# VH-VL binders against Apical endosomal glycoprotein (Mamdc4): the designs that were tried, part 12

Target 1, 160 residues: Apical endosomal glycoprotein (Mamdc4), of Rattus norvegicus (Rat) (q63191r268to427)
Amino acid sequence: SHHMATDFETGLGPWTQLEGWTRNFSAGSMVSPAWPHRDHSRNSAYGFFLVSVAKPGTTAVLYSPEFQGSVSYNCSFTFYYYLHGSEANQFQLFVQAQGLNTTQPPVLLRSRHGELGTAWVRDRVNIQSAHPFRILLAGETGPGGFVGLDDLIMSNHCIL

## First folded at step 4 (VH-VL)

Design s36 (framework fv_bebtelovimab)
Fold by ESMFold2-Fast, scan of step 4:
Structure s36 (fold): chain C 160 residues (1-160), chain A 122 residues (1-122), chain B 109 residues (1-109)
Amino acid sequence: as target 1 above (160 residues)
Amino acid sequence: QITLKESGPTLVKPTQTLTLTCTFSGFSLSTYGVGVGWLRQPPGKALEWLALIYWDDDKRYSPSLKSRLTISKDTSKNQVVLKMTNIDPVDTATYYCAHRGYSSWLYYFDYWGQGTLVTVSS
Amino acid sequence: QSALTQPASVSGSPGQSITISCTATSSDVGGYNYVSWYQQHPGKAPKLMIFDVSNRPSGISNRFSGSKSGNTASLTISGLQAEDEADYYCSSYTSSSTVFGGGTKLTVL
């Protein structure tokens, strides 16, 4: 079985972005109470995660590689997120399919905002697509806040 | 307040192991978040980071040199030791140890030792 | 080649302002907002001048300032003095290392 897992410890792996998502770790951020004290993948102050460093009103977007489609209903995306320190924090997950001659508009599968506590939260979405698709992860950090991601896992039923 | 000083041999032969010691004062490597790193600078060339050790014994190494480097600490003596194996003339450089502070410790070295020149020759 | 690119040299006269650029060329550079700058006089250890793009350590002259735009950080020295003549290095991080630019030699006069 094959799956695609990214823990950010050595880089972005197959994920790409234009700007706004930064790899970082907790020991480097002690001056901000909104940041997690540990990452999810290593449970360590020196383990890496992604943080949205976009200003209020500016969105950071992370893109998956393009998948060819899904096998049955078993294609799933599991991820961990952290939203703390500002009611203006926003996180959205979209799936964007590719039509024959047009890119389809992104479809929103998850929306989270504000203050969600001081723990990494696990979430999972199921994806059905007969066409090539990619996942978009959009983060916007509010004043004094933190919006972060760790451990992005695509199941082996998502065709890469 | 914070001071660091490098010590070790100034002349080393190729294939030997270089051992350098950093002795420091004004902080403790038992304190949460504190680290000490090693850097070098060949004559007339740019600075290069080599290794870093944190209070919890977490160790980080330059990827290109990782197989040759060992960093360790002796908290009772306020010392950090760097060992580099299979020394080569290209390793001739001034070696520095430096402190990572409690506040904004992540990406810079705020206090440096004076440096020690190590010459590698046959 | 370095993940951070600096000009080899810059020059200015006393009282002028100069700017030294530092451009990240690698996608593995961890944060453009965590750029530091070091000053090095011949035969001396590097001295931290700027950290986290624009912050000055205690005791550093306000003639030294840092900024960034996109993937390029800049060190600006205003009111140049002869004592500013030195090598300047920018630095940032990757997931596994601290990286340095190639250095810029500042000549005054």
Scores: ipSAE 0.000, ipTM 0.481, lowest interface PAE 15.3, mean pLDDT 82

Design s37 (framework fv_bebtelovimab)
Fold by ESMFold2-Fast, scan of step 4:
Structure s37 (fold): chain C 160 residues (1-160), chain A 122 residues (1-122), chain B 109 residues (1-109)
Amino acid sequence: as target 1 above (160 residues)
Amino acid sequence: QITLKESGPTLVKPTQTLTLTCTFSGFSLSTYGVGVGWLRQPPGKALEWLALIYWDDDKRYSPSLKSRLTISKDTSKNQVVLKMTNIDPVDTATYYCAHRPGYWSGYYFDYWGQGTLVTVSS
Amino acid sequence: QSALTQPASVSGSPGQSITISCTATSSDVGGYNYVSWYQQHPGKAPKLMIFDVSNRPSGISNRFSGSKSGNTASLTISGLQAEDEADYYCSSYTSSSTVFGGGTKLTVL
């Protein structure tokens, strides 16, 4: 078992997606006032974050690895998000469990939308699942907006 | 200055495939957020959006026409190509290509080509 | 076309102000806060006059202004001039499409 932290500086790490989340940095994107001036992990205009390029009507989804279930310990997930520049911005965090050899529907644990200011915001969720599970991070960027993620941190009780 | 120009046949027969090319200058379709769209206007009627392609090769199509449309880009040639299959006389229209400044900037077209009239007749 | 409704025609005299409306329900468009207006003279391509409700592109006269109240956007043309005779189209977006109003023909007296 090990500590899992992903800062996007060298890639997606163990996280996966089909499409819609893009690694980028502030200095490469100075054309939009909605974008952060710095990432969270390095506090640098050259530090990487993820930005959702999913336009209204589509959703970017990022998937964690599958974690083991436990009846004794909670898996704690800490992350940073940035929502600015559009009331149509959306971000949702789901947990999806494996039950009875079939994937269960995702369960919504966090929902954020619209305009939340010009700072990276820290959030933390505790996940208790007796069955294996994964985390889904869904983003949709509204016109004039930015929806971003940085520093995804799984606690020692999130067992791969 | 951003400039776009449509080219393609001015007369096509029913059931054929219409291929239109948009050649542009003054911007790169590698620029983050930028897109190029195709629109049409039948004589005396309203504007209708057809398709859009973004810098990241993300493609959007009018839901009513999706099965007939293919949009592609060649960023090295500054071109966007639209193909419409199974052409019909109701597809007679002036076809425009237009620049979309960014996915975050709202959904408008700031520069348009002059348009090319395509007549569908047997 | 039902997503955005415009009057078919509007008229005014030189020097006066006219307003063109563009109405949608929130169920028809994916964020009615982002409305654009285009001017089209006969035989020419549309020209962007207003974007994101009230923003004016560089080079567009301040006689043209945009506003929105509820689900109705408005284009106002003050100090009406002969060259303002044209068709005007509003536009917005839905979750799957860019949509246009039916167009309004402006006649200057």
Scores: ipSAE 0.007, ipTM 0.596, lowest interface PAE 8.9, mean pLDDT 85

Design s38 (from d4 with light chain T98W; framework fv_bebtelovimab)
Fold by ESMFold2-Fast, scan of step 4:
Structure s38 (fold): chain C 160 residues (1-160), chain A 120 residues (1-120), chain B 109 residues (1-109)
Amino acid sequence: as target 1 above (160 residues)
Amino acid sequence: QITLKESGPTLVKPTQTLTLTCTFSGFSLSTYGVGVGWLRQPPGKALEWLALIYWDDDKRYSPSLKSRLTISKDTSKNQVVLKMTNIDPVDTATYYCAHRGYSLYYFDYWGQGTLVTVSS
Amino acid sequence: QSALTQPASVSGSPGQSITISCTATSSDVGGYNYVSWYQQHPGKAPKLMIFDVSNRPSGISNRFSGSKSGNTASLTISGLQAEDEADYYCSSYTSSSWVFGGGTKLTVL
C-alpha cells in the first residue's frame, strides 16, 4: 500500500507526457478570463495547476506510472478538473492495460465537455484490471477556454 | 497596440525561394499561448492560411504546402520568417502575417500585407 | 479550393438587412463555436468582425451579428450602409487547419 498524490507545485511527479500539458498558475505571464483565479491544492493565485495548451485541435495526454493489476475496487483515483470558457472544451480519462505499447486499446471511463462553471470539480474513478495498467488524462481546450487539472490522488491500494 | 508589418521582395522569379519577414510590436512571442501566422491572398481570390508558429516553437503548416514551407522565429528581434521554396506564378499573392492570442481560433491583428509578384 | 461554402455575392439597399451564409460539410462549424468573420475593403488587410460565432470585438458595430444552425454559420448586417460594401470571409478551424470560405462580395445598391 503506497500513497501517490501530485499537486504540481514542484513538477509532474511520477506523471509523464510527450507534450500539451503545462504547469502554470493564475498570476502567470498569460491569463485569459477563462482561467481559474486560484489553484485547488493551495487555493492561491500562485499555486500551480496543469493546463491543456490552448492550441486548436491539440489533445494533451498525461500518463500515470504503471500500476499492478487488481480484481477489486480498492484502487481509486481522485482528481480535480476545471472546464470553463468554451463549449468545445473536452476532458477524457482512459485506462490502458499492460502499458502504452501493448495491443490493448484504452478504455474510456470518464468524458466531460464544455462549460462546467467557475470551480474546481472533484471526480473519482474505481479501477479494476487483472493486468498492469496506466491512467491516461486527455484534455483539449476549445476557443477562449480552459481545461485544467490539479490534485491527482491514487489510493493506498493502487500499487506501483 | 499590437502591430505587425511584412517585408520582403516584391518580385521573385519562378523556382527561387521566397523569404518574408514579419516584424511586430506590442506583444512577445515568448508569452504563453501566443502565435504568429502567415496567410496569403492571390489577386481576386480567397484567403489561404500557410503556417503558424507558437511561443514554444511548435510549428503548423497547411497540409497542401507543407513540403515547400519553413516558418521560424527570432524572439529577441520580434520577428517571424516564412520561406517558400520553388516559387511559381500561381504563388503571386498579397502575403499577410497575423497575431493569434491565447486559446484563440482566429487572427485578431493583421499586418498591412505585402504583394509578391512571381514573374520572369 | 475553399473548404467552406459562401455565396459569391449578395446585394442590398441602404437600411436593408442582409445575411451571408458559410456552410461546411463537417459538423465542426455547428459544434465548436469557432467561426470567425472578416471584412476586407479593396487594398486593405482583413478586419475581424465576429469571432466564436457571435462575439464582436470592441469597436465593431452591433449592426453586425453572427449565428449558427447545424453546419451553417451566418453573418447578418442590419441597417445596411454604403461603407459596408466589401468582401466578407468566414473562417473556421477544422481538420488541423485554419480554413476560409471563398468570400462574398457585398454590393450596396
Scores: ipSAE 0.253, ipTM 0.725, lowest interface PAE 3.5, mean pLDDT 86

Design s39 (from d4 with light chain N55K T98V; framework fv_bebtelovimab)
Fold by ESMFold2-Fast, scan of step 4:
Structure s39 (fold): chain C 160 residues (1-160), chain A 120 residues (1-120), chain B 109 residues (1-109)
Amino acid sequence: as target 1 above (160 residues)
Amino acid sequence: QITLKESGPTLVKPTQTLTLTCTFSGFSLSTYGVGVGWLRQPPGKALEWLALIYWDDDKRYSPSLKSRLTISKDTSKNQVVLKMTNIDPVDTATYYCAHRGYSLYYFDYWGQGTLVTVSS
Amino acid sequence: QSALTQPASVSGSPGQSITISCTATSSDVGGYNYVSWYQQHPGKAPKLMIFDVSKRPSGISNRFSGSKSGNTASLTISGLQAEDEADYYCSSYTSSSVVFGGGTKLTVL
C-alpha cells in the first residue's frame, strides 16, 4: 500500500486548493468533445477525476500535504494527466520547500503543453529535499480544451 | 436556440439601486463551464463589461465598478440578476446579458438589451 | 482609457476590402491570443463575427476574416456590401477583466 493514494472518488483526500480544480465525471453527455470518456482509477464514465476549470485568466493549483525532508530515500510521486482539445492547455508540476524561516519559490519539475492525445498519461517524479516540501499541480485550460488529473500516488518513502 | 432577455426599470433616479434580470432559455447555468455576463453601452459609446457569473457560482466583476455590483443566479428560474448601487446619470446605458459556453473566451449569444435612463 | 485601440472610422466602396485594427495598449492584454470581433447595427445587440482571433461562427460569411500580428489584431472584410455598414468592436481578456475596443464605424460609400 502506498503512504498516500488519491483517486478522487469520494473527495480530494489530503490534497487542498483555493479554486480552479473541479471534481467531476464523464457520465452521460460530455460537456465537450475534449473530455475523457472515462476516469483512470475505475476506467468508468461514472468514475471521478479532477478537471481544471476552463475560465479565462484562471490557473488552478492543487497542493499536497507537507512532507518531511530526507536525503536517505527517494520520495516518488506517480500521477495521471489528460491534456486534449486545445493547443493552449498547460500543466505544470512544482515542488516547493517550506522551511521554518522562509517559504522557497516553487521549482518546476514537469511542464506539458497542448494536446497529448485521448488517453490518461502516466508520469513519475523523484523528489529529494532536505527541507519539508509540498507538491503543486497547476493546470490552465485553453479554449475548448480539457486539463485533468487522476490517481495521485505518493510512495511509501514520502513521509508526512 | 439559446435566447436571453433583459428586464428591469427603464427610468431610475440618482442614488437608487438598479436591479436588472436576465431570463434565458436553451441552456442551463448548472452545466459545467457555462457562464452569463452583463455588459452595458452608454448612448454613442463603447461596450463595457460589468460582471460574469459561472455555473459554479464563481463571480467576476469589472475592477472599476466592483464595489457597486452584485451578480447572482437563480438556476430554478433560469435567471441571472445584476444589482448596481448608488446609480448616477453616467450609468445611463443599454444593458445586455450574454451567454458564455464551455471554455469560451467570448460571448456567443446576446439579449436584445434594455435601455436604462438615470435622471433626477 | 481603452485597453484596446481601434480607429474611430473606416470607409470603403462596394466590392472592395477593408481592414479594421485592434491594438493592445497594455502588455497584460497583448499577451492573450483570444480576440473576438462583434458587429453592431444601429439599435441592435452585438453579433459575434470572429472568435479566437481567426475562427468564424456557423452562418458568418467567409468575407469576414481575422488575424493577429504582435499586439495588433485585424478584422478584414472582403467584397464589401452595403449591409456590412455597422460598428465593429474587438474584445479580449486580461487576468481580471473582459475588455472591449472603442469601436470602429464602417461606412460603405
Scores: ipSAE 0.247, ipTM 0.728, lowest interface PAE 3.3, mean pLDDT 87

Design s40 (from d4 with light chain N33K S95R; framework fv_bebtelovimab)
Fold by ESMFold2-Fast, scan of step 4:
Structure s40 (fold): chain C 160 residues (1-160), chain A 120 residues (1-120), chain B 109 residues (1-109)
Amino acid sequence: as target 1 above (160 residues)
Amino acid sequence: QITLKESGPTLVKPTQTLTLTCTFSGFSLSTYGVGVGWLRQPPGKALEWLALIYWDDDKRYSPSLKSRLTISKDTSKNQVVLKMTNIDPVDTATYYCAHRGYSLYYFDYWGQGTLVTVSS
Amino acid sequence: QSALTQPASVSGSPGQSITISCTATSSDVGGYKYVSWYQQHPGKAPKLMIFDVSNRPSGISNRFSGSKSGNTASLTISGLQAEDEADYYCSSYTRSSTVFGGGTKLTVL
């Protein structure tokens, strides 16, 4: 089977952004108790994850590559997130389809808020689109909080 | 313990550039989520925010003063520098630098302040 | 003064309680729910008294409390003492800026 996996240990891989997500690790500085002690992919204080920058009014958005549409297959996307330290934390997953000559508005598939404990949480979405599409991962960190991502895994039916 | 101290000229002539330095201890501006800001208070008037610099070198400026202000950091020296161009007598004020901790939206530790008088 | 409005002055007698209001007068104040309060004695730097509306830093007397109702945050000082006589400033943020109220002079009669 073919799948695309990104663990952030060497960079963003095929994912893109303008700003707002920072590649980081737990042992790099004396940060707050809101931070995880370890990443998910390596279970290590020196393993990398993405963290949403905690600045007033900032939403970080990460974009997948564009995937082909299909009437026969569902693209399955598995990911890990960490939300702790602030009730104002927010994480959202959108799918954005390309019409014949126009980009469609993003459609919200997941929304998570606040504090979800001190462990990386696994989630999965199945995406059905007859048209090409991309995934958007949006994070907004509240005061004193942490919003993070690790281990983004695309199934073998997510065709580039 | 976190401490900050402002330094610079106490008397500046109109049209000159004012350069103020904040020297700090007890934290690093390479630490994720940390910032240092500059604020001022004219004699007998309200507190006014001027600029803020974050650990990642992201800079924020007061909209009304943005064209006159430059904030920079030297993390190896534990210093933040504010430059204000085209100084005017209305810029006479006590200038403060202050710390923002990890992901905080407020200033938790302040320097003692330095009075800058603008007069010819 | 366009973003956060405070009364210019308040007064009270020793042992009484007083409240200082801070009202968001601009719809673009994005963080008025995360209001901080600073106390300033003459000739001194401001001191953080309250953060995130109602939280108190270690070492700050429990006579100081913060609250919020609608678009107005309040600082309440109970059991007024002579040493509470000072200027009090509220603060919040917009998307691009940190804003301060105009300040309130507290006189302890």
Scores: ipSAE 0.393, ipTM 0.777, lowest interface PAE 2.5, mean pLDDT 87

Design s41 (from d4 with light chain N33K T98Y; framework fv_bebtelovimab)
Fold by ESMFold2-Fast, scan of step 4:
Structure s41 (fold): chain C 160 residues (1-160), chain A 120 residues (1-120), chain B 109 residues (1-109)
Amino acid sequence: as target 1 above (160 residues)
Amino acid sequence: QITLKESGPTLVKPTQTLTLTCTFSGFSLSTYGVGVGWLRQPPGKALEWLALIYWDDDKRYSPSLKSRLTISKDTSKNQVVLKMTNIDPVDTATYYCAHRGYSLYYFDYWGQGTLVTVSS
Amino acid sequence: QSALTQPASVSGSPGQSITISCTATSSDVGGYKYVSWYQQHPGKAPKLMIFDVSNRPSGISNRFSGSKSGNTASLTISGLQAEDEADYYCSSYTSSSYVFGGGTKLTVL
């Protein structure tokens, strides 16, 4: 069975970034009380996560690899996010399908905003696409806030 | 405690390049989310933002002045340098450097300011 | 023209309350999501008094409060004291720049 899990401990794995997401950890870079004291994958101050760029009005974007389309299987994506320290924090998950002769615009599947407490929150989306697709994870950090990601897990029906 | 200090008062001639140095302590400009900006205030006039440099060397400039401005940092010296080309008497102002903390949308600590006089 | 408009001056007597307005003249400032206020005494650097519309830095008197309604942010100073006489500037952030109001001179009569 194919199972793609990325815990950020050694890098981005198959995920690619245009700008704005960085790997970091609490003990080495404790820059603000808004930061988690531990990552999700290791439950450790030395475990890595991704943090969204701390620039006003700037959106960080992270891309999955392209997955095959299927009408027979649903690709399930499980992830953990952390939004704390600002009511202006934003996180959005999009799916972008590759049409026959054109790339479709991203479709929003999840939106989270603001102050969601001091815990990594689990979420799961089921993706139905007849066409090849990729997942986009967008973060915007509000003033004094933190927007983070850890443990990005694609089910065995998400075929590369 | 965070402190910033601009280089001493300067008298410069029109058409020259103004160079100002901000020396700081109490933080590192390699710390994720931190930035240092430059602002100015002509005598009796409002504050005007000029430029900002982020921890990752990303730079932002005032749209009206960006062709004249260069901001740079020297992390080992705890310094940020602003250069403004082709100065004019209207550039006479008190110049400030200021800290922006992690993910802040404002300046929380300011230098004392330095007077720049442009005279012919 | 400045994106943020302030009255040139306001005045009050000790013990009174005064309010200084800061109005966006363009939609680019997004209804003042990120408004800050600075106090400046003559010959001194600006001092942060209010950030993110209504929050006070540690050590700032609760006599200073911030609010917003639509495109107008307000700084209110209650129990006015002689030491409050200063220039006050509002500021906001867009995705590309910091913008400042023209400043308001507060006179304590």
Scores: ipSAE 0.361, ipTM 0.764, lowest interface PAE 2.9, mean pLDDT 86

Design s42 (from d4 with light chain D52Y; framework fv_bebtelovimab)
Fold by ESMFold2-Fast, scan of step 4:
Structure s42 (fold): chain C 160 residues (1-160), chain A 120 residues (1-120), chain B 109 residues (1-109)
Amino acid sequence: as target 1 above (160 residues)
Amino acid sequence: QITLKESGPTLVKPTQTLTLTCTFSGFSLSTYGVGVGWLRQPPGKALEWLALIYWDDDKRYSPSLKSRLTISKDTSKNQVVLKMTNIDPVDTATYYCAHRGYSLYYFDYWGQGTLVTVSS
Amino acid sequence: QSALTQPASVSGSPGQSITISCTATSSDVGGYNYVSWYQQHPGKAPKLMIFYVSNRPSGISNRFSGSKSGNTASLTISGLQAEDEADYYCSSYTSSSTVFGGGTKLTVL
């Protein structure tokens, strides 16, 4: 009974990216008023978070490791996100299952848009899958905006 | 204070390659979210966007001119270079470079412009 | 490729208000709030006056204001002054491109 937690302070941990997420912190790299003044995990201007690339038409995608399927237990995923500075900010959470000899299309579980204030927002999803699966976290930053992630926490029923 | 300045030849011959350099100060093109673009304006005509380069070396080009344009950066020299091949008299224009700040969809600071005349 | 349409010229007298329109020929340009306005005096580089439809950069007079209705963005200059005589360009983002209007010459009579 142990959870898997990633706070980005030393790297991406077991998470991988295709493109567009950058590990960063407020005191060293804050380039816009849209950026948070501190991270969620350390509540510090020197604490690390992930920020989505701030370019038109670019979507950053982060992948979890593959988790085992189960019909007995729910995998619970808790995370913190920050959307500020643009009404065009977008964040989406998908689950992608590995079927028998075929990868299924991603299924959207969460969608958040726009201006959500100047605080890290907590969200939690329960994932039920009979097949192995991955979590995909997609961010698209609007003009003048910030889309970020911190503190990705998988419950002890999310088994690698 | 952000400043940009264009430099390059003021007179070029048809079919040659035009090379323009933008030298800037007051920001770094290694800063997350920042970009530098090139624009032009033929005498008495409207502004036209040509190309844009971002801090991470991602490049965007005007669709109508993409085959003729190459944009590059030298972050250590604070320079962005635009190359335009097969120059033609219709390319006679004042060429501008301009700053695009973090996640901005507009140009907030512009160079003074450099007039390039295409003639034999 | 979508275009932004501006009147070629507009005129006014000192102290009056004038409005310059900028109309998108497609909904993808006109439907997004990414309109900017630039002022250009003869022989000079463009200067940003308005961004994201109605926002002013620091140092820009509150006599300049922006608005948008449907596919038409508008720049309004109140209390018109001689130094406002210039060319004005609207600009917008179209997903993969930056597009400019044809420009409007403002004459202060």
Scores: ipSAE 0.278, ipTM 0.732, lowest interface PAE 3.4, mean pLDDT 87

Design s44 (from d4 with light chain N33K N55K S95R T98V; framework fv_bebtelovimab)
Fold by ESMFold2-Fast, scan of step 4:
Structure s44 (fold): chain C 160 residues (1-160), chain A 120 residues (1-120), chain B 109 residues (1-109)
Amino acid sequence: as target 1 above (160 residues)
Amino acid sequence: QITLKESGPTLVKPTQTLTLTCTFSGFSLSTYGVGVGWLRQPPGKALEWLALIYWDDDKRYSPSLKSRLTISKDTSKNQVVLKMTNIDPVDTATYYCAHRGYSLYYFDYWGQGTLVTVSS
Amino acid sequence: QSALTQPASVSGSPGQSITISCTATSSDVGGYKYVSWYQQHPGKAPKLMIFDVSKRPSGISNRFSGSKSGNTASLTISGLQAEDEADYYCSSYTRSSVVFGGGTKLTVL
């Protein structure tokens, strides 16, 4: 169909969650040195990103809309993440086929840990699925740390 | 510098509601990720966590005391209030409020504590 | 239930090194990475000594160190001084709670 790009500037777009991810921006927050000074989509202190809330008992999982499948091996998901300020930071990307409560367990495709510097990092995964699927993005923020996401892009070959 | 101070009655009768106020300076409870907790320590006993409130008004309570506890904040006054219902002599303790900064899983600054005695 | 277990007391002489253990006995605490240690003098509020297992806040003496092996965290105090005599508490978290150990009374002989 069409590529689906979410920059979080006006909301979560088609992405959903129950809790744990928060939209925020650098200039308004003044939170800690671990935070990026700019978002990725606008390269601005006033541009929005998602940050994983570090609260015991909070599950920070973001869900894509359900895709109907992929066209060959060129369905790709590109995203930007920021992990800084704590060795205990964790980010995981899962793919879950066929619906959240009636389907396969999530399959881990990416895992990133710790303190990865002071830049938004680009990553990309390829998804091959003959069945409907969702992408799950899980974040755990360590003490004094930051785990963030920006610019989530699904290619045209991921069928909505 | 971050400072916190507890206030409230020092003597309370059984079955009443205990109301304690934490007044703080050096930070704002509107700041993303910041929280304030309440803890207590009966004389000669261990520390016990009671409740925690975050900047976004998210509230966490000790599971064993949840039905008796209410935590609230007044960001404009730099205050956090704890209410404990149906007070009992076993609730006699020094009560502390403490700061939890962004993404902290520990309490880095504590108030001096206020001793509350529950007696008829 | 018995989430974090500490010895009731430890003792040492000036200049000696002592270690206080904190063991997670409940499955609810098992696997949690964030252990903090607090020092409490009689009549005073607790003071943060160690956080995130092994890190020291600004102003805390390097005589205090923290470590973890398996489900046991340890606070080690080297070069014991009279003013180290206090109660020491470990703390961590579960999904629904902040938990504290029972406390260890350190006596400097």
Scores: ipSAE 0.265, ipTM 0.735, lowest interface PAE 3.5, mean pLDDT 86

